VH-VL binders against SWR1-complex protein 7 (SWC7). Designs and how they scored, part 7

Target 1, 125 residues: SWR1-complex protein 7 (SWC7), of Kluyveromyces lactis (q6cpf9)
Amino acid sequence: MSTQNDSIALLLLQITLYHQQELAHADSSLSLDELLVEPIVDNTVVEKFTSHSMVQIYAPELAPLNIRSIKGLISDLFTNTNIQEPKNLITLANHYYSERLNYLQEEKIPELIQQMKDEYRKLAE

## First folded at step 22 (VH-VL)

Design j02 (from r05 with heavy chain S31D)
Fold by OpenDDE, fold request of step 23:
Structure j02 (fold): chain C 125 residues (1-125), chain A 126 residues (1-126), chain B 107 residues (1-107)
Amino acid sequence: as target 1 above (125 residues)
Amino acid sequence: EVQLVESGGGLVQPGGSLRLSCAASGFTFSDYNMNWVRQAPGKGLEWVSYINSDSDYIYYADSVKGRFTISRDNAKNSLSLQMNSLRDEDTAVYYCARDSTSVTGWLQEWYGMDVWGQGTTVTVSS
Amino acid sequence: DIQMTQSPSSVSASVGDRVTITCRASQGIRSWLAWYQQKPGKAPKFLIYKASSLQSGVPSRFSGSGSGTDFTLTISSLQPEDFATYYCQQSHRYPYTFGGGTKVEIK
């Protein structure tokens, strides 16, 4: 997956994770621990995700997705993400956060630094 | 200085309506969940409503459900409570209160309410 | 809903006394318990969160303990400014619920 996909995946996980916490907070019959493994995905998650500025700007193809599609995306994250730990929303979020962090540290930040140096050089000339 | 200032309280007849406002300053309002809490004269505290930072999650006490509507305008640093079909038992000082939360790893923790306004008085009487 | 029961409803004490207030939840709330202080005509003041963590600026004479269903607020040495009504509040589930309050009065 591309770094952009990692960011979008992380966003979806964050939204879904927060949703589980709110649901567990509102309904005593729900267990957060269980929801972290089998999250509830409803229209609240869909609306929050598809309307998010990051999705609108960087992944507009995901903006029109319906609840079935979003459930599918989340399911795919659980199925296809390669991590050593048991899979839940937290461990998945950790993974994609780590991937994003690595990209920033190893590629994006150095690139920006180089651009700044280049601009500085141009200004000094 | 972090502060909340309520307004809009007053005297209304049963069945009437009133809109309370809460103005926030001194902090990034859009980052915080907010609450309304009320206190009837000589009584204890009663939680009324909760709204998260993005207004995606809203909750009400059963005593006000269907009659009160909580909302916020983050651009204006404002919290509101629309109160309809008011009853005598709605008579109280109404406080807006900032939710104190923290994130531990990926999990949010709800601690209570760390900032309160001075309150605004609502009196429902014939 | 989670019911919060405070005991006692009132307590008479003198400056320097140790004051203990109890709060019981109708079901387990882990450590999601807060304590507030309220003086007449004033808004509540946030004292303790997560059962035992002191809010910034709160004197160390205040302490909280407990988990599950039974919680305690302790004022180790009551000061003149501590005469007030104290409330517990659970933040474990919606709706948020408060205890009935405990008024600490001058003996």
Scores: ipSAE 0.855, ipTM 0.937, lowest interface PAE 0.5, mean pLDDT 96
Fold by OpenDDE, look of step 22:
Structure j02 (fold): chain C 125 residues (1-125), chain A 126 residues (1-126), chain B 107 residues (1-107)
Amino acid sequence: as target 1 above (125 residues)
Amino acid sequence: EVQLVESGGGLVQPGGSLRLSCAASGFTFSDYNMNWVRQAPGKGLEWVSYINSDSDYIYYADSVKGRFTISRDNAKNSLSLQMNSLRDEDTAVYYCARDSTSVTGWLQEWYGMDVWGQGTTVTVSS
Amino acid sequence: DIQMTQSPSSVSASVGDRVTITCRASQGIRSWLAWYQQKPGKAPKFLIYKASSLQSGVPSRFSGSGSGTDFTLTISSLQPEDFATYYCQQSHRYPYTFGGGTKVEIK
């Protein structure tokens, strides 16, 4: 997956995870442990995800997705993400967070530093 | 200084309506979940409503469900409580209170309410 | 809903006394229990969260303990400024619920 996809995946997982926590906090019949493995995805998740600025800016093709499509994306994350740990929203989030962090540290930050140096050089000329 | 200031309280007849406001300052209001809590004269504290930072999670006490509406305007650092069909038992000091939460790993923790306004008094009487 | 039973409803004490207030939840709330102090005409003050963690700025004479269903607030040596009403509150589930309060008054 591309670094951009990793960021969007992480966002979706964060939104979904928070949703499970709120639901479990509101309904004593729900188990957070179970929801972390089989999350509830409803219009709240869909709206929050599709309207998010990150999606609007970096993945506008995902903005018009409906609940079925979002459920599909989450399902795909569970199915296709390669991690050693048992899969749940937390372990998946850890994975994509790590991927994002690695990208920022190894590629994005150095790139920005170089760009800054270049700009300063131009100003000095 | 972190501060919450309630307003909008007053005297209203049973069945009437009132809109309370809470102005936040000294912190990034949009990052915090908010609550309304009330206290009838000489009585204890009663949680009324919760709204998360993005307004997509809202909860009410059964005693006010269907009658009260919590909302927020993050651009204006404002929290509101629209109270309709007011009853005598709604008479109370109403506090807005910031939800103290933390994230441990990926899990949010609900600690309680760490910042309170001074309260605004609502009196329902004929 | 989770019912919070607080006891005693009132306690008379003197400066320097050890004061103990208890709170019982109708079901397990793990450690999601907060304590507040309220003085007449004032808003509640956040004292303790997660059963035993002191909020910043709260004197060390205040302490909380317990887990599950039984919780305790202790003031090791009561000071003049500690005369107030104290409330427990569970933050385990919505709706949030408070204990009935304990008024600590001068003997």
Scores: ipSAE 0.817, ipTM 0.916, lowest interface PAE 0.6, mean pLDDT 95
Fold by ESMFold2, fold request of step 23:
Structure j02 (fold): chain C 125 residues (1-125), chain A 126 residues (1-126), chain B 107 residues (1-107)
Amino acid sequence: as target 1 above (125 residues)
Amino acid sequence: EVQLVESGGGLVQPGGSLRLSCAASGFTFSDYNMNWVRQAPGKGLEWVSYINSDSDYIYYADSVKGRFTISRDNAKNSLSLQMNSLRDEDTAVYYCARDSTSVTGWLQEWYGMDVWGQGTTVTVSS
Amino acid sequence: DIQMTQSPSSVSASVGDRVTITCRASQGIRSWLAWYQQKPGKAPKFLIYKASSLQSGVPSRFSGSGSGTDFTLTISSLQPEDFATYYCQQSHRYPYTFGGGTKVEIK
């Protein structure tokens, strides 16, 4: 199973990355640098992701996933994301953030501006 | 005006219980992580507990673990500390403190506590 | 747990003096160190974060330096309103810990 939505991929990466930082902050035996490459995925990550409103609304098929499936999604992000930088949670998050910004800048914002122009024209009639 | 107001302090017998509240105003409470910090009479500061903005991460000082429970209600802009099995050494002024964090390149930067209440006094006495 | 040791425990100084307070962590905390000012009967006031960054509204006579284990708070020209107790605090790892405090008092 894989996520096909860049925003949902970014959400999973953000939740996972936040979790690694909390784990390392609470446990001196854990290295954040190592966790960024091989993250610990436990029920905290799973529950926060599957209960998130973005998942419930925009990817409801992911809401019933168990821990093994969520680990699989994260593994797929590491395996399937094509970037030139060494792969870790930060470089992957940067990638999906950039993809989201490109969409907003090139497609969504111009579309919204046009809709606003159309609404202004109708009000002036 | 950003402010935190603690309440619920008082005199309690050893072994008793007390619940502290902290009312937040002037900022979006649900965006911030929160702490309890205490100060025994004439002594320094001691961190007690932490809770993140959505209650997924909660930590306690060893001196209170198993006896105190931090919680929050983001709809009511309220932070709470349930204190059970109180001891003489729990006598202190208890401060509610807003955690200050920042993010650089997805990494949290833990800066400290930027907003403090004036405190509420808990006295545990035989 | 990370122990924070402040020195001196107290200092007597005159208005206009340069005051230096040190804080040592028992293990590396990078730059995750805060400084607070507390006057009697009042809550602590946030002064410095990330070892050297001044909180908004804090006078420029306050400065912080250091990284790793050794940190310094400096007041370049002591003013009457600066007589207080100062605390360092690490936020590198739970549990958060404070130094024992340094009381700055009038000579």
Scores: ipSAE 0.737, ipTM 0.878, lowest interface PAE 1.1, mean pLDDT 92
Fold by ESMFold2, fold request of step 23:
Structure j02 (fold): chain C 125 residues (1-125), chain A 126 residues (1-126), chain B 107 residues (1-107)
Amino acid sequence: as target 1 above (125 residues)
Amino acid sequence: EVQLVESGGGLVQPGGSLRLSCAASGFTFSDYNMNWVRQAPGKGLEWVSYINSDSDYIYYADSVKGRFTISRDNAKNSLSLQMNSLRDEDTAVYYCARDSTSVTGWLQEWYGMDVWGQGTTVTVSS
Amino acid sequence: DIQMTQSPSSVSASVGDRVTITCRASQGIRSWLAWYQQKPGKAPKFLIYKASSLQSGVPSRFSGSGSGTDFTLTISSLQPEDFATYYCQQSHRYPYTFGGGTKVEIK
């Protein structure tokens, strides 16, 4: 999955995780610990994700997805993400956040520094 | 200077309507969740309603549910409370209050209401 | 709904006295408890959050303690400006609820 795919995965996890916390805060019958492992996915999550500017710009094919498909994406993240920790929304979010930081650190920032050096060299002419 | 200023209070007949406004300044309004809290004459504080920063999560006290509508306009830095079907027991000073929810890692922490307006008085009387 | 029971309802005290106010939740609220001070005709003032953390600008004579269901606000040496009504409030779950208030008066 590309850097944009990692960012889209992180966005979905963030929206889903925020939603679980609001649900547990509003309903004493819901346990956040249980929701972190088996999250509730409803129209609030779907609408926030599919209408988000990152999805609209970088993954427009996901914008028409329905609740069944969004549940499937979350299930795939739980099944297919390879991490050593017990899987829940937090450990998955940490994983994709770390992948995004590693990309910035190892590839994008060095590329920007080189572009700045090249521009400085041009201005010295 | 962080400030909240309520307006729109007044005298209204039972069954009437009133719209309260709260103007925010000195902070990034769109980053904060907001509350309405009321206080009847000589009584304690009663939470009325909550709205999160994006208006995706809205909650009401049972005593006002179905009659009051909270809303916000982040472009205008304003919070509103539309009050319909007003009753004698709605007589109170109404405060807007900034929610002090913080995030540590991915988890929300709910601290309370750190900034309050001066209040606006609603009197429901025949 | 989480009921907040605050005691005493009032206390008469002299300047320099140690004043203790208690707040009990009807169920566990972890540390999601705030304390407010309110003077007549004024808006409440945020004093303490997360049960024991002082808000910026609050004098060190104020302290909070507790977790779970039992919470305490202490004023170690009462000053003339501390005569007010104090409220606890839980933020663990919607709807947010306040204690009934404790009025601190001059003896």
Scores: ipSAE 0.732, ipTM 0.877, lowest interface PAE 1.1, mean pLDDT 92
Fold by OpenDDE, fold request of step 23:
Structure j02 (fold): chain C 125 residues (1-125), chain A 126 residues (1-126), chain B 107 residues (1-107)
Amino acid sequence: as target 1 above (125 residues)
Amino acid sequence: EVQLVESGGGLVQPGGSLRLSCAASGFTFSDYNMNWVRQAPGKGLEWVSYINSDSDYIYYADSVKGRFTISRDNAKNSLSLQMNSLRDEDTAVYYCARDSTSVTGWLQEWYGMDVWGQGTTVTVSS
Amino acid sequence: DIQMTQSPSSVSASVGDRVTITCRASQGIRSWLAWYQQKPGKAPKFLIYKASSLQSGVPSRFSGSGSGTDFTLTISSLQPEDFATYYCQQSHRYPYTFGGGTKVEIK
């Protein structure tokens, strides 16, 4: 997955994770621990995700997705993500956060530093 | 200075309606979940309603469900409580209160309410 | 709903006394317990969160302990400004619920 895709995946996981917390907070019959493994996805998740500026700007093709599609995306994250530890919303989020962090540290930041150096050189001439 | 200021309280007959407002200042209102809490004369505190920062999650006490509506306008730094079908037992000082929260890892933690207004008095006559 | 029971409902104490207030939840709430102080005609003041964490600006003579169902607020040495009503509140589940309050009065 690209860096942008990682960011979008992370956003979806964050929204879904928060949703599970709210549901567990509101319904005593629900267990957060169980929801972290098998999350509930409803219209609240869909609306928050599809209306998010990050999605609209970087992944506009995801903006019109319905609840079935969003459920599918989350399911795919559980299925296709390669991590050693048991999969849940937290461990998945950790994975995608790590991927984003690695990109920033190893590629994006060095690139920006180089650009700054180049600009400085031009100004000094 | 972080501040919450309630308004809109008053005297109303049973079955009447009131709209309470809470003006927030000194902090980024849109980043915080908000609550209404009330206190009947000489009684304890009773949580009334909760609304998260984006208004996606709203909860009510059973005693006010179907009668009260919580809302917020983040652009105006305001919180509101529309109270309909008021009853004698709704007589109380109404406080708006900011949620104190933190994020540990990926999990949000709810600690209680760290900022309170001075309250506005609602009196429902007999 | 989670019921919060405070004891005692009132306590008479003198300046310098050690005051202990207890709060019991009807079910386990882990550490999601807050304490408030309220003076007559004033809004509640946030004192302690997560059972034992002291809110910024609160004097160190206040302390909280407990987990699960039983919690305690302790004032190690009561000061004149500490005479007030204290409330516990659980933030584990909606609806949020408060204890009935404990009034700390002058002996």
Scores: ipSAE 0.855, ipTM 0.940, lowest interface PAE 0.5, mean pLDDT 96

Design j02 (from r05 with heavy chain S31D)
Fold by ESMFold2, look of step 22:
Structure j02 (fold): chain C 125 residues (1-125), chain A 126 residues (1-126), chain B 107 residues (1-107)
Amino acid sequence: as target 1 above (125 residues)
Amino acid sequence: EVQLVESGGGLVQPGGSLRLSCAASGFTFSDYNMNWVRQAPGKGLEWVSYINSDSDYIYYADSVKGRFTISRDNAKNSLSLQMNSLRDEDTAVYYCARDSTSVTGWLQEWYGMDVWGQGTTVTVSS
Amino acid sequence: DIQMTQSPSSVSASVGDRVTITCRASQGIRSWLAWYQQKPGKAPKFLIYKASSLQSGVPSRFSGSGSGTDFTLTISSLQPEDFATYYCQQSHRYPYTFGGGTKVEIK
């Protein structure tokens, strides 16, 4: 759907995935394989996400969200993202990463090239 | 040249406090996680504490929990260890060590500590 | 916490000898095992990571092997400059833990 939503989704997934790895590294009762499918979301994830400059600048409506709402966003990513692979934090992150690269390649870079051509032509007049 | 230089060691009485510093140079300090490791006289190595690049994840050995505080200032390329309620068994050379954890794609790989300072000596005795 | 047990605690060997040091973990640590060399009065030096990967600049006479709980550091032909104490360290989980060390002395 939205290019903005894809970038924000990727950010949330990256923060969440990093957190699971640290939790599993610190606690032998936690399995990373299980956390990739059912992640633990706590205030560390919430604070890192809501304070991130990307959120503050491009999705400020998400900055005041509480832990329940952030858990909901992650659950929605699992439910609503349509991919062929089994869903986990890694496969979801790969999906949104690919969507962001596709936007850069097909839309943003051509737009910037056109703007550069227009500026060069204007300066040459 | 990649360097870590510890300072702040000295002689203190039991129950006293001391703050260790580690100055980093020759690499982008803010890209790296950091550790403190100590070595008592004639003894082996003991990991003390860890802090990630953003200070979001901090861990301590059980022997120092509640008494030691690790921190970093990425603007000054500086790592610190505040040591309170010092005990005789805290006597050691304290090393600042750069963590060599790597990230491949989305996953961390934990390699150990690739750069060490020369250490600073802390002596706790009455 | 994961206990790391090194064996032997010390060894006395001649130049040219093959030296083998073992390290056992109290739990499986996959391959998240590092080896360090420490000379008297000096900081430890990073030798091997991921059980068997040689750090840049480390002589090829050093090698590491193992996975799970049992690990080995081998010096294929001992040189005079290899006099040192060697430590293994697991990085599988916090708290990071070191073996007790193996002191290698040249006869």
Scores: ipSAE 0.684, ipTM 0.853, lowest interface PAE 1.3, mean pLDDT 92

